# Designs tried in a protein design chat: VHH binders against q9usu1r752to985. Part 12

Target 1, 234 residues: q9usu1r752to985
Amino acid sequence: TPEEFASQMTLLEFDYLKQIPSREWIFRSWVSRDSRSAVRNYINFSNCFTYWIINCILEKKNTKARTAVISFFIQTAYKCLSLQNFSTLMSIVSALNSAPIYRLHAAYKLVKAEDIICLSGLREIVETKKNFSTYRALLRKAELPCVPFLGVILSDLTFIDEGNPDVLDSSPHLLSFNKRHRLADVVADVCRFQSSSYEMQSNTDLQSYILHRCRFVNQDLSYLFDKSLSLEPR
Short names: E, the ipSAE of ESMFold2; O, the ipSAE of OpenDDE; V2, 0.75 times the mean of E and O plus 0.25 times the DockQ between their complexes.

## First folded at step 4 (VHH)

Design d02 (framework vhh_etentamig_d1)
Fold by ESMFold2-Fast, scan of step 4:
Structure d02 (fold): chain B 234 residues (1-234), chain A 123 residues (1-123)
Amino acid sequence: as target 1 above (234 residues)
Amino acid sequence: EVQLLESGGGLVQPGGSLRLSCAASGFTFSSYAMSWVRQAPGKGPEWVSGISGSGGYTYYADSVKGRFTISRDNSKNTLYLQMNSLRAEDTAVYYCAKDRYDFWSGSSEFDYRGQGTLVTVSS
């Protein structure tokens, strides 16, 4: 079910979130692709999950079957919003907004009106306009427990680095005061989110299924777009 | 475990040609778009060319369009870059990269490993 799937994704994403040590934010350990950081592991899982959704929809040869999968993920995303799991919400809407999926008008025609309205609302939450203003407002209002979308945090850290550069080849311990102050605020926010927990029953079989399937998914958007065209020509 | 092994680099005179190869293992090669990325001394990485998993679509940076041709042989898990009309500015270490769109950053990510293959265009 959408509810069960949303609950298990929330537990799984929260596990990734709580494994991130604060030093990764300070040292930007995920920026180097040679480093195997907790942030990089989480980004990789999240992307694999997003691609898995795209693959699930496109593997259905029948239009009605594609509609059922799309509806399932719309309902799952809405349940994630109810659980304040913004990370899974972002992943699902990103998949549905991807070029291979967004264009499936025949499948979308069969989606119930209430699900289409729901999807429109979810799209508004994840839109990037004015630096994710809608999402940031919801996150600010959210009470713990909550799974924030770390992509926005990574963007903020990039902005801090670009706006407040370090002295590159002198004392590495002498960062500018304003850069350290802004970094400390971001780290404190992440630690706050990590300090709580969700009180839901773990379904280890479903969690294992998700983790396993995410490892064996096509991550070529051009290939997936061509497959989309073969299923619904224009 | 993903492994990419580049070869075919060397010293060549301006106007010359080289063919680079990349042997891939540890993943389903045909399921991923592949790219060539180069890094000149003292500069950051520059994307050069990309090819879809099927080989049906190819893409090139403006600096190499008309001179370079990317191709792949999925039966051999091998990526190629045919470089013609080479210029001094093409001097760099060339890396084979597994390409993926990163939904968190909204841009393509290139996973490349190993030492690459050095291409020197001199004289």
Scores: ipSAE 0.419, ipTM 0.764, lowest interface PAE 1.5, mean pLDDT 83

Design d04 (framework vhh_etentamig_d1)
Fold by ESMFold2-Fast, scan of step 4:
Structure d04 (fold): chain B 234 residues (1-234), chain A 123 residues (1-123)
Amino acid sequence: as target 1 above (234 residues)
Amino acid sequence: EVQLLESGGGLVQPGGSLRLSCAASGFTFSSYAMSWVRQAPGKGPEWVSGISGRGGSTYYADSVKGRFTISRDNSKNTLYLQMNSLRAEDTAVYYCAKDRYDFWSGESEFDYRGQGTLVTVSS
C-alpha cells in the first residue's frame, strides 16, 4: 500500500541520513565521484529510486495500468509529506515531473481529480523557484522526526564554499569567520535531524525488495523518453 | 564495484588516427548512457561524446563532430572512440564515463572512475 511503502521508504531514507558523519560536511568527501562517502551512497540510492519509479510507470503497456502506478506514487508522496519525509517526496515528484512521465497525457487523463489536486499541491512544495522557499519554510516549521531533502543542504554548502563574497567581507579573517559559522549552522541542523527516530515497524522484506529493484533500473533518460514516445506517440 | 578501464592512447602525428577502448564491469552496461570526457594539461574536463545505452543515439561536442565516432558493443561491455583527423588541441587524458541525470543537482553528472588514457598529438 501507499501507507506501508511510504513508511518503509521513510525508514530507509532515515538510515542513510543517520550514517553521515559530520566530517563529510567539513571535508566535502562527497565531491569526489570515487569517494564512496555516506553522502554519495545516499545520492546514488535516491537517484536509483527516482529512476525505478520512471521504469515502473513505463514498463506498463496498458494506459490504465500506467495510471494505477502514477496514482500509487502520488498517494505515496502525500503519505511521505504526512511523515515529514521530504526526501522521498522530492524523489517521487521529480520522477513524475521528468520528461518521459510528464508527457503521458492519456494516462494522466484517467487519474482521479482528487489525486491531480494532491499532485498540484505536492509540486508547489517542491518547486525550485525562489531558492526552494516553500520547502524551506515547511522544513523550518517541521517537528522531529523529519527527513530533510539533502540536495538543498548540499547546494547551500557549495554556495558557502564558492559563493559571492560580501562587500563587507573583503578580509580573509572575516571571510573565514563567516564561512565557518554558516557551516556550523548546517552541521547543527543535520545533527538535530539525525538525533530523532521514527517508531514505525520495519518491514525487511519490502525494504530488501526496494533496494534490489533500484539496483537493476535503466538510468538513461533519453532511452526512457523514447520508450515514453512509443507508449503515447507525440 | 564499478570499474572502467581505458586503453588505446598514445603519440600520434597531426592528421593521424587512434581508437580508444573502455572495458566496463560491475554494472549493467546496456542500462546506462556512456560518454568520453577529456582533460587537457592545465584545463578542466571537457565532454567529448555520448552514446545511449542501446547505441541508437550518439552526440558529439562541436570541436570533434565529423572527426570522432563513438560506438559500443554491449555483448563485450566495451565502449569505443574512433578518432580521425587528430589535431594538436585534441591532446588530453581521455576518460570513459558512466553518465546519468542527477536529480539532486539537476544536471547530467559524469562518473568517470577509470584512470584514463593519454593521447598526445604532436608533429
Scores: ipSAE 0.483, ipTM 0.784, lowest interface PAE 1.4, mean pLDDT 84

Design d05 (framework vhh_etentamig_d1)
Fold by ESMFold2-Fast, scan of step 4:
Structure d05 (fold): chain B 234 residues (1-234), chain A 123 residues (1-123)
Amino acid sequence: as target 1 above (234 residues)
Amino acid sequence: EVQLLESGGGLVQPGGSLRLSCAASGFTFSSYAMSWVRQAPGKGPEWVSGISGYGGSTYYADSVKGRFTISRDNSKNTLYLQMNSLRAEDTAVYYCAKDRYDFWSGTSEFDYRGQGTLVTVSS
């Protein structure tokens, strides 16, 4: 079910989050392409999951079957929101907003009105406009336990690293001091999210199923878009 | 782990041709788009060409369009770049890259960890 799937995704994503040591934020270990990086492993899993959703929808040759899969993931995303699992929520909405899936108007026509309204609300939460302002506001008010979307954190770290080339400073060490304090705040926030736990029962069979399916998905958006066109021509 | 091994580079005169190859292993080759990325001496990396997982769609940088042809053989896990009408400006180390859209960054992620193959176009 959507509830069970959302619960198990929450446990799985939270496990990835908990595996990230503070040193990775300091050394930016994901940038080196080191396969031992916990951040890199999490990014890879998350992308694989997003592509798996796209593959699942597009493997259905009839419109009603595609609608059923779309509806399932809308409901799953809503349950993720209820669990404060913003990471899985972001992945599901990203998949549904992808060009291969967004264009499936015939499939969307068969989705129940309540699910369409739900999806519209979820899209507002994950909207990238104004630097994820709606998501950032929700995260700020979220109580533990919570799974944040680390993509926003990675973006913030990139901004910290780049600095402001237009800033004139009589003391270069003051800019370094500012960078250190911004980095410390990011690390403290991540540690805060890692400090609690979800009290749900693990379904290892479902978790293994998800991890196994992710391993074998097509991750080529151009191919997936062409497949989308074959199912619902322009 | 992902392994990419480029070959086929060398010294060629302007107007000449070369065919580059990339042997891929450690991932399901047909499930990913592949690209060629080059880096000229003292410059940053430049995307050259891309191909979809089953070869149905190909894409080229304006600087090489009409001169270069990208292709793949999924049965051999091999990517190719046929380079014709080579110019001095094409001189670079050429890397093959596993190519996917990264939903966290909102941009394409190129995994080009091979040693590359050097192409020198000189008289």
Scores: ipSAE 0.619, ipTM 0.822, lowest interface PAE 0.9, mean pLDDT 85

Design d06 (framework vhh_etentamig_d1)
Fold by ESMFold2-Fast, scan of step 4:
Parts: sequence; C-alpha cells; structure tokens
Structure d06 (fold): chain B 234 residues (1-234), chain A 123 residues (1-123)
Amino acid sequence: as target 1 above (234 residues)
Amino acid sequence: EVQLLESGGGLVQPGGSLRLSCAASGFTFSSYAMSWVRQAPGKGPEWVSGISGTGGKTYYADSVKGRFTISRDNSKNTLYLQMNSLRAEDTAVYYCAKDRYDFWSGSSEFDYRGQGTLVTVSS
C-alpha cells in the first residue's frame, strides 16, 4: 500500500541520512565521482529509485495499469509529506515530471480528480523557482523526525564554496572564516535531523525488494522516452 | 564497482582513421546511455558523442558530425568510436563515460575513470 511503502521508504532514506559523517561536509568527499562517500551512495540510491518509478510506470502495457501505478505514487508522495519525508517526495515528483512520464496524457486523464489536485500541490512544494522557497518554508517549520532533501543543501554548499574562496589558497582544506561559519551551520542542521528516529516497524522484505529492484533499472532517459512514445504515440 | 577501460588511441596523420574501444564492467551496460568525452591539452572536457542503451539513438557534437560514428555491442559490454577524416583539432585524451541524468543536480552526469586513451593527429 501507499502508506506502508511511504513508511518503508522513510526508514530507508533516514538510514542513508544517518550514515553521513560531518567530515564529508567539511572535506566535500562526494565531489570526486571516483570517491566512495555516504553522500554519493545516497545520491545514487535516490536516482536509482527515481528511475525505478519511471520503469514501473512504463512496463505496464495498458493505459489503466499505468494510471494505477501513477496514482499509487501520487498517494505515496502525499503520505511522505505527512511523514515529513521530503527526500522521497522530491524523487516521486521528479519521476512524474520526467519527460517520459509527464507526456502520458491518456494515463493522466484516468487519474482521479482528487489525486490530480494532490499532485498539483506536491509539484508546488518541489518547485525550484524562487530558490525552493515553498520547500524551505516547510523545512524551517518541520519538527523532528524529518528527512530533508539534501539536493538543496548540496546546492547551497556549492554556492558557498564558489562565492567564498579560501583567503590564502595554500591548502585545499583551509576555509575562510565566513565560509567555515556557513559550513558549520549546514553541519549543525544535518546533525539536528540525524538526532531523532522514526518509530515505524521495519519491513525487511519490502526494503530488500526496493533496494534490489533499484540496482537493475534502466537509467537511460532517451530509451525510456522512446518506450513512452511506443505506449502513447503523439 | 563501475570500471571503464579505453583503448585504440595512437598517433595518426591528418585524414587518417582510428577506432576506439571501451570495455565496461560493474554495471548493467544496456541500461545506460554511453558517451565519449575528450580533453585536449590545456582545455576543459568536451562532449563528443552519445548513444542510447539499446543503440537505437546516436547524437554527435557539431565538430565531429559526419566524421565520427559511435556504436556499441551490448553482448560484449563494449562501446566504440570510429573516427574518420581526423584533424589536428581532434588531438585529445578520449574518455568513455557512463551517462545518466542526475535528478538531484538537474543535469547529465558523466562517470569516467580518468584513464582515457590518447589520440594524437600529427604527421
């Protein structure tokens, strides 16, 4: 079900979040694609999950079956919002907004009006316009436990790094005072989110299923777009 | 672990041809688009060509269109770049890259291992 799936995704995402040591933020260990880091592992899982949603929708041969999968993920995203799991919410809406899925007008016409209204609200939350203002407002008032969307944090760290170069430039690890202060704020914020826990029961079978399926999905948007065209020609 | 190993580079005269190969392992090769990216001495990386996971779609930078042909053999987990009518400007280290759209950054992410294969076009 949507509720159970949302709960298990929340536990998985939270586990990835809790594994990130503060040292990674200081030394930006994820910047090298060849480096093994907890942040890079989380990014990879999140992308695999987003692609898995796209694959799940497109593997359905008939329009009604595709509609059922789309509705399932809309409902799952809404439950994630209730759990303050913004990371899974971002992934689901990103999948539904992807070119292969967004264009499936016949499938969307069969979606219940209440789910369409729900999706519209979820899209507003994940909107990047105005520097993620809606999401940032929700995150500021969020109580623990909460799974934040780390993509916004990574974007902020990139801006900090590029806007405030090291004064001496004599060491790659030496930071200016202002840069260190802003970095400390990010580290403290992440540590705050890591300090709590969700009390839901783990469904190990479902979690293993999700992790296994995510590893073997097609991650070629061009291929997936062509598959979309074959299912709903223009 | 993802591994990409390029080969086939070398010294060739202007107007000559070379075929580059890339042996891939550690991932489901047919599930990813693949690209060739090159870096000339003193310059940043330049995307050269891309191919869909099935091989059904290919695309090329304007600088190589009509001269280069990208292909893949999914049964051998191998990517190829046939380079014809080579010019001095094609001199670069060529990298094959696993290509995917990264939903966190909103951009294409090229994963390449830094080995590459050197192509020098000179007499």
Scores: ipSAE 0.459, ipTM 0.764, lowest interface PAE 1.4, mean pLDDT 84

Design d08 (framework vhh_etentamig_d1; at its last look DockQ between E and O 0.80; V2 from the best seeds 0.71)
Fold by OpenDDE, look of step 5:
Structure d08 (fold): chain B 234 residues (1-234), chain A 123 residues (1-123)
Amino acid sequence: as target 1 above (234 residues)
Amino acid sequence: EVQLLESGGGLVQPGGSLRLSCAASGFTFSSYAMSWVRQAPGKGPEWVSGISSSGGSTYYADSVKGRFTISRDNSKNTLYLQMNSLRAEDTAVYYCAKDRYDFWSGQSEFDYRGQGTLVTVSS
């Protein structure tokens, strides 16, 4: 069910979140693309999962089957929202907004009106306009537990790092405490999220299945777009 | 562990030809688009050519279009770059790169690249 899938994805992604040590945020360890970086691992998983969704839709042989998968993930995304799992929500909506999937008009036409309305609301949440203002507003109101979308966190960290000098202009020998405080605030927020826990029961088989399947999907958007064209020509 | 190993570089005269190879391992090669990028001395990296995961689509920078040909053999996990009519300005270290669209950043990136192979075009 969408609810069960959302629950397991929430637990899975929350585990990824919890594995990120504080030092990694401070040193930006993901920039080196070290396979040992927990952030990098999470990024890789999230992308693989997004591609997996795209592939799951495109591997279906007919429009009704594609519609069913799209509907499933719309409902799953909605459940993720209720669980305050914004990371999985972002991944699902990203997949549905991707060029290969977004263009499947015949499939979307068969989606129930209620799911279309739901998807519209979900799309509004993940909009990048005004620097993810809708998402940020929801996150500020979120109660623990919560899985934030780390893409925004990474962007914020980069912005702070690049937009602020390490040392004071008036005194090059002195460290910028303002920059440090800003970075620390972001890290503190992440740590707060990491300090909580979800109460859902873990299904390790389903989680392992998803992890395994994600690793072997096609991750070429151009290829996937061509496949989409073959399924629903222009 | 992802590995990309370039080979085939060397010294060649202007107008000459070289064929570069890239041996890939540690990932499902056939599931990813691949690219060649190069970096000349004192210059930044330059995208040279790209190929889709299936090999059905190829792309080239204007600077190499008509002279270079990218190809791949998914059965051998190998990427190729045939370079013809080489020019002095083609002198660079050539890197094999694994392409990926990052949904977090909303842009394409090279999440992995090899150590490179040096191509020197000189009379």
Scores: ipSAE 0.872, ipTM 0.938, lowest interface PAE 0.4, mean pLDDT 94
Fold by ESMFold2-Fast, scan of step 4:
Structure d08 (fold): chain B 234 residues (1-234), chain A 123 residues (1-123)
Amino acid sequence: as target 1 above (234 residues)
Amino acid sequence: EVQLLESGGGLVQPGGSLRLSCAASGFTFSSYAMSWVRQAPGKGPEWVSGISSSGGSTYYADSVKGRFTISRDNSKNTLYLQMNSLRAEDTAVYYCAKDRYDFWSGQSEFDYRGQGTLVTVSS
């Protein structure tokens, strides 16, 4: 079910989050070509899960069956929002917004009005405009426990490393100070999110199923787009 | 862990041919598009060629189109690059790369963590 699936994804995502040592943020261990960091493992799992959603929808030859899978993931995303699991929410909406899935007008036409309204609200939350302002506002109001979307954090760290447009360029000491201060804030925020826990019953069979399926899905977006065209040519 | 082992490079004269191989392990090879990326001495990396996960579609940089052929054998987890009519400008370390769109960064990313194979085109 959507509720059970959302709960188990929340536990899986939170486990990945908790495994990240603070040293990875400081040394940016995920950016090297041969990186085996906890951050890199989490990014890989998250992408595999996103591609798994795309594969699940496109595996259905019948339009009504594709609609059922789309509806399931809309409902799962909404349950993730209720659990303050922004990471799984981001992954599901990213999959539904992907070119292979977004174009499936016939399948979307069969989605219930309530689910379409729900999806529109979820899309607003994950929207990248104004530097993820809607998501950032929700995250600031979120009580523990929650699972933040680390992609925004990684983007912020990259921006800190490559420059800060608000820092005066007349002083290299001021630039260095502000970079360290902002890095410390990011590390503190992550540590805060890691300090709590979700009190939900673990379903190890479902978690193993998710991890196993995610490993074997096609992760070629171009191939998946061509498959989408074969299912809905017009 | 992802492992990519490139081989087949060497010294070749202009107009010559070489066939590069990449043995992949640690991931489901047939689930990913693959690419060849090269880096000449003192220059940044340049994308050379790409192949879809099924092998049904191939793509080439303008600099190598008509001279290079990319192929794959999913049963052997191996990627190939047949290089014909080689030029001095093709001199580089060649890396094979796992190729996918990364939903966190919002851009395509090439995972080329192997040691590469050196191709030197010189008389």
Scores: ipSAE 0.665, ipTM 0.823, lowest interface PAE 0.8, mean pLDDT 85
Fold by ESMFold2, look of step 5:
Structure d08 (fold): chain B 234 residues (1-234), chain A 123 residues (1-123)
Amino acid sequence: as target 1 above (234 residues)
Amino acid sequence: EVQLLESGGGLVQPGGSLRLSCAASGFTFSSYAMSWVRQAPGKGPEWVSGISSSGGSTYYADSVKGRFTISRDNSKNTLYLQMNSLRAEDTAVYYCAKDRYDFWSGQSEFDYRGQGTLVTVSS
């Protein structure tokens, strides 16, 4: 079900978030090409999951079957919103907005109106214009527990590093202090999200299934676009 | 663990040819697009060429178009780069990269982990 899938994805995403030690935020461990990084592992899982959604839809041979999968993920994303799991929500909408899936007009025509309206609202949340302003407003109001979208956190940390260089000037120590202060603020916010828990019961079999399936799907977006063209020609 | 082992580099005169190979392991090779990336001394990495997961589509940077040919053999988990009409400007360490569109960044991610293979073009 969408409800159980959303709950188990939320537990998976939250576990990835909890595993990130504070030192990775401070030292930006994900930047190193060869280092082991909990952040890089989470990014990889998120991309694998997004590709898995695309593959699930394109594996279906007939339009009605593809519509059913699209509807399932719309409903899952809506449940993720109610669980305040913005990470899974972002992944699902990204997959549905991807070129291979967005163009499936025949399949989308069969999606019931209430799910289309729901998807339209979800798309507003993920909109990147104005620096994710809709998402940031929702996150500011969110109660714990919550799974924030890691992409915005990483963007903020990169902005602090690039926008506040340690350079020689009249107050070099003050610039370094301000940089560390802003970094500490971001880390404190992340620690707040990491410190809570979801009370949902774990379904280990479903979580293992998701993790296994995500590893073995095609992750070539151009190939997947060509597959989409064969299923619904121009 | 993802492993990429590049080979086939060496010293060659301008106008010469080399064929690079990359042995891949630790991931499902046929599920990913692959790329060659090069890094000249003191410079940042530069994308050279890419190939789709099936091998059906190939792409080239303007600087190498018509001179380089990318190919793959999915049954042997191997990526190739045939380099012809080499120029001094092609001197670099060449890396094999696992290529994936990254939905978080909105750009292609080139994951290269090997030590690379040095190509030196000089008289």
Scores: ipSAE 0.497, ipTM 0.771, lowest interface PAE 1.9, mean pLDDT 86
ESMFold2 (binder alone), look of step 5: mean pLDDT 82; pTM 0.839

Design d09 (framework vhh_etentamig_d1)
Fold by ESMFold2-Fast, scan of step 4:
Structure d09 (fold): chain B 234 residues (1-234), chain A 123 residues (1-123)
Amino acid sequence: as target 1 above (234 residues)
Amino acid sequence: EVQLLESGGGLVQPGGSLRLSCAASGFTFSSYAMSWVRQAPGKGPEWVSGISWSGGSTYYADSVKGRFTISRDNSKNTLYLQMNSLRAEDTAVYYCAKDRYDFWSGTSEFDYRGQGTLVTVSS
């Protein structure tokens, strides 16, 4: 079900979050090509999950079956919002916004009006316009426990690194105060999110199913777009 | 861990041919699109060719279209680039790359971690 699926995804995402040591933020350990970092593992899982959603929708040859899967993920995303699991929410909306899925007008016509309204609201939350302003505002008001979308944090760290050099003109071996201050805030925020816990019962069978299926899914958007065209020609 | 091992480069005369190979491990090769990326002396990296997960769709840069052929063998986790009618301008280190759109960054990732294989086209 949507509720059970959302709960188990929340536990999985939270486990990935908890495994990130503070040193990874300091050393940018995920940037290395050979990275086995906790952040890189989380990015890989999240992307696999997003691709798995796309594959699940496109494997349904029947329009009504595609609609059922789309509706299931809309409802799951809404339950994730209720659990303050913004990471799974971002992944689901990203999948539904992907070119292969966004274009499926026949399937979307069969989605209930309530679910379409819900999806529109979820899309507003995850919009990248104005530097994720809606998401950032929502995250600031969120109480623990919460699973933040770390992609926003990674983006911020990239801009900090590019716009704020590691050395000061007055001292070539010191980081700038602003860069150190912003890095310290990132570390503190992540530690705060990691300090809480969700008190839900683990469904190990469902979690294992999700992890297994996500690892063995097609991750070629061009292929998936062609498959979309074969199911619903425009 | 993702490992990509390129081979098959060497010195060849203009008009000659070479076949490059890439042995992939550490990921489900058949689930990813793959590319060849090259870097000529003193220049930045240039995308050369791409192939879908199944080998059903292939794409080429205009500079190599009609001369190069990309292919893959999913049973052997190996990517190939057949290079014909080689020109001096094809001189570069050739890298095998794992391709994926990254939903966190909003950009395509070309993960080319190998040492590459040097192709030198000279008289």
Scores: ipSAE 0.461, ipTM 0.782, lowest interface PAE 1.2, mean pLDDT 84

Design d10 (framework vhh_etentamig_d1)
Fold by ESMFold2-Fast, scan of step 4:
Formats: C-alpha cells, sequence, structure tokens
Structure d10 (fold): chain B 234 residues (1-234), chain A 123 residues (1-123)
C-alpha cells in the first residue's frame, strides 16, 4: 500500500541520512572520483529510485495499469508529506514531472480528480521557483522527525564554495568567517535531523526489494522518452 | 562495479584524425547515455559529446561540432569517438563517461572512472 511503502521509504531515506558524517560537508567528498562518500551513496540511491518510478510506469503496456501506478505514487508522495519525508516526496514528484511521464495524457485522464488536485499541491511544494522558497518555508515549520531534501543543501554549499570572488579579495578574513559560519549552520541542521528517529516498524523484505529493484533500472531519459512515445503517440 | 577502459589516443599532427574507443562493463550499457569528457593540462573537465542509450540522439559541444562523431556498439559494450580535423586545442586526456540526469542537481552527471586516453595534437 501507499502508506506502507511511504513508511519504508522514510526508514530507508533516514538510514542514508544518518550515515553522513559531518566531515563530508567540509570536504565535499561526493564531488571526488573516490565515490565511497555517504552523500554520494544517498544521491545514487535517490536517483535510482526516481528512475525506477519512471520505469515502473512505462513497463505497463495498458493505459489503466499505467494510471494505477501513477495513482499509487501520488498517494505515496502525499503519505510522505504527512511523515515529513521531503526527500521521497521530491523523488516521486520529480519522476511524475519528468518528460516521459508528464506527457502521458491518456493515463492522467483516468486518474481520480482528488489525486490530480493532490498532485498539483505537491508540485507547488517541490517547485524550484525562487530557490525552492515553498519547500524552504515548509521545512522551517517542520517538527522532528523529518527527512529533508539534501539537494537544496548541496546547492547552497556549492554556492558558498564557488561564489563571491570579489568579496574574498577585499575582505579575505571576513569571507572565510562567513563561509565557515554558513557551513557550521548546515552541519548543525543535519546533525539535528540525524538525532531524531521514526518509531515505525521496519519491513526488511520491502526495503530489500526496493534496493534490489533500483539497482537494475534504466537511467537514460532519452530512451525512456522514446518508450513513452511508443506507449502514447502524440 | 562500473569499469570503463579508454584507448586509441596518441600523437597526431594538426588536421589529422584519431578514433577513440571505450570498453564498458559492470552495468547494462544500453540503459545509459554515454559521453566523452576531456581534460586539457591545467584546465578543468570539458564535456565533448553525448549519445543516447538506444535512440538516435547525439549531442556535441560547439568546439567540436562538425569535426567529431560519437557512436556506440551496444552488442560489444563499446563507445567510440571519431575525431577529424584535429587542432592543438584538442590536446587533452579523453574519458568516456556513464551519463545520466541527476534529479538532485537538475543537471547531467558524468561518471568517468577510467585512466583516460591521451590525445596530443602537435606539429
Amino acid sequence: as target 1 above (234 residues)
Amino acid sequence: EVQLLESGGGLVQPGGSLRLSCAASGFTFSSYAMSWVRQAPGKGPEWVSGISGKGGYTYYADSVKGRFTISRDNSKNTLYLQMNSLRAEDTAVYYCAKDRYDFWSGHSEFDYRGQGTLVTVSS
């Protein structure tokens, strides 16, 4: 079910979150070719999961079957929102917003009106407009436990590292302090999220199933778009 | 374990040609777009060309458009780059990369693990 699936995804995502040592934020270990970093493992899992959703929908040759899978993931995303699991929410909406899936008009026509309204609301939460302002506002109001979307944090860290060369030249001491302070804030926020816990029962069979399925998924959007066109020409 | 093995580089005069190859293993080759990325001495990596996994889509950087041709043989798990009309500025180590869209960054991510193959264009 959507509720069970959302619960188990929340536990999986939270385990990835807990594995990230503070040192990785300082050294940006996920950027190096040495891909042993916990952040890189989490990014890889999250992307594989997003691609798996796209593959699941496109594997259904029948329009009604595609609609059922789309509806399942809309309901799962809504349950993730209730659990304050913004990471899985981002993944599901990203998959549904992907070019191969977004265009499936015939499948979407069969989705219940209440689920379409729900999806529209979820799309508003995850939109990138104004630097994820809607998501950031929601995250600020969230109580623990919570799984934040780390992509926003990674974006912020990249901006800190690559921005303001002119200011660095004029005030190196102050810029170093500012970068350290912002990095310290990020580390403190992540540690705060890591210190909490979800009190849900683990379903290791379902978790193993998800991890195994994600490993072997097609991750080529161009191919997936061509497959989408073959299923719903237009 | 993803493995990528580049070959075909060497020393060539301006205006010459080279054909690079990349042998891929450890993943379903046809399920991924593939790219060539190069790194010139003292410079950062530059994306050169990309090809979709099964479709007819190819993409080229403006600096190589009309001179380079990317192709693949999925039955042999091999990626190719045909390089014509080579220029001194094409001198670089060339890497083949497993290419996918990264939903966290909103940009393509290039996973290149091999040693690369050195192309030197000099008179």
Scores: ipSAE 0.478, ipTM 0.780, lowest interface PAE 1.4, mean pLDDT 84

Design f01 (framework vhh_etentamig_d1)
Fold by ESMFold2-Fast, scan of step 4:
Parts: C-alpha cells; structure tokens; sequence
Structure f01 (fold): chain B 234 residues (1-234), chain A 123 residues (1-123)
C-alpha cells in the first residue's frame, strides 16, 4: 500500500541520513565521483529510486495500468508529506515531473480528480521558485522526526564554498566569517535531523525489494523519453 | 566494479586524425548515455561530446562540431570518438564518462573513472 511503502521509504531514507558523518560536510567527501562517501551513496540510491519510478510507469503497456502506478505514487508522496519525509516526496514529484512521465496526458486523464488536486499541491511544495521558498518554509516549521531533502543543502554548500558572485564587499575577514557561520548552521541542522528517530516497524522484505529493484533500472532519460513516445504518441 | 578503459591516443600532427575507444564493463552499457570529457594541461575538465544509450542522439561542444564524431557499439560495450582536423588546442587527456541526469542537482553527472588517453597535437 501507499502507507506501507511510504513508511518503509522513510525508514530507508532515514538510515542513509543517519550514516552521514559531520566531517563529510566539512571536507565535501561526495564531490569525487570515485568516493564511497555516505552522501554519495545516498545520492545514488535516491536517483536510482527516482529512475525506478519512471521505469515502473513506462513498463505498463496499457493506459489504465500506467494510471494505477501514477496514482499509487501520488498517494505515496502525500503519505511521505504526512511523515515529513521531504526527500522521498521530492523524488516522487521529480519522477512525475520528468519529461517521459509529465507528457502522458491519456494516463493522467484517467487519474481521479482528488489525486490530481493532491499532485498539484505537492508540486507547489517542491517548486524551485524563490530558491525552494515553500519547501524551506515547511522544513523550518517541521517537528522532528523529519527527513530533509539534502539536494538543497548540497546546493547551499556549493554556493558557500564557491562564494557569492553578487557580493561586492571587499572585506575578506567578514566574508570568511559569514561563510563559516553559514556552514556551521548547515552542519547543526543536519545533526539535529539525525538526532531523532521514526518509531515505525521495519518491513525488511519490502525494503530489500526496493533496494534490489533500484539496482537494475534504466537511467537514460533519452531512452525513457523515446519509450514514452511509443506508448503515447504526440 | 564499473570500469572504463580509454585507448587510441598518441602524438599527431595538426590536421591529422585519431580514433579513441573506450571499453566499458561492470554495468549495462546500452542503458546509459555516454560522454567524452577532456582535460588540457593546467585547465579544468571540458565536456566534448555525448551520445544516448541507443546511439540515436548525439551532441557536441561548439569547439569540436563538424570535426569530431561520437559513436557506440552496444554489442561490444565500446564507445568511440573519431577526431578529424585536429588542432593544437585539442591537446588533452581524454576520458570516457558514464552520463546520468542527477535529480538532486538538476544537472548531468559525469562518471569518468578511467586513466584517460593522452592526445598530443604538435608538429
């Protein structure tokens, strides 16, 4: 079910989050493609999961079956929002917003009105406009436990590390001071999220199924877009 | 696990040609877009060319359009770069890369783990 799937995804995402040592944020251990950092493992899992959703939808040869899978993931995303699992929420909406899936008008036409309204609300939460302002507002108000979307954090760290091209101040000490304080705030926030736990029962069979399926998905968006066109021609 | 082995580089005169090869293993080659990335002495990496998993779509940096041709043989798990009309500015170590759109960054991610192959264009 959507509830069970959302719960198990939340436990998996939280396990990846817990594994990240503070030193990775300081030393940016994930930047190397060859690294075996906890952040890199999490990014790889998250991307595999997002591609798996796209593959699951496109595997269905008939329109009603594609609609059922789309509806399942909309409901799962909504349950993730209820659990304050913003990472899985972001992954699901990203998959549904991907070019291969977004264009499936015939499949979307069969989705229940309630689910379409739900998806529209979820899309607003994950919008990139105003630097993810809606998501950032929700994250600030979120009580623990919570799984934040680390992509926003990685983006912020890259900006901090490379500097602000719009900053005109010529005082290196003040810029360094501000940079260190912003980094410290990011590290403190991550540690805070890691300090709590979800009190849900682990379903190891479902977790193993998810991890296994993510290993064997096509991760070529061009191929997936061509497959989308074969299922619903323009 | 994932292995990319580049070959075919060498010393060539301006105006000459070289064909680079990349033997891939440890993943399902046909399900990934592939790219060539080069790094000239003292400079950062520069994306050169890309090809979809099926080979149906190809893309080129402005600096190499009309001179380089990317291709792949999925039955041999091999990526190729045919380089014609070579210039001194093409001197670089060339890497083949497994390409994937990264949903966290919103950009393509290039995994180039091989040792590369050196191309030197000089008289």
Amino acid sequence: as target 1 above (234 residues)
Amino acid sequence: EVQLLESGGGLVQPGGSLRLSCAASGFTFSTYAMSWVRQAPGKGPEWVSGISGSGGSTYYADSVKGRFTISRDNSKNTLYLQMNSLRAEDTAVYYCAKDRYDFWSGTSEFDYRGQGTLVTVSS
Scores: ipSAE 0.427, ipTM 0.764, lowest interface PAE 1.4, mean pLDDT 83

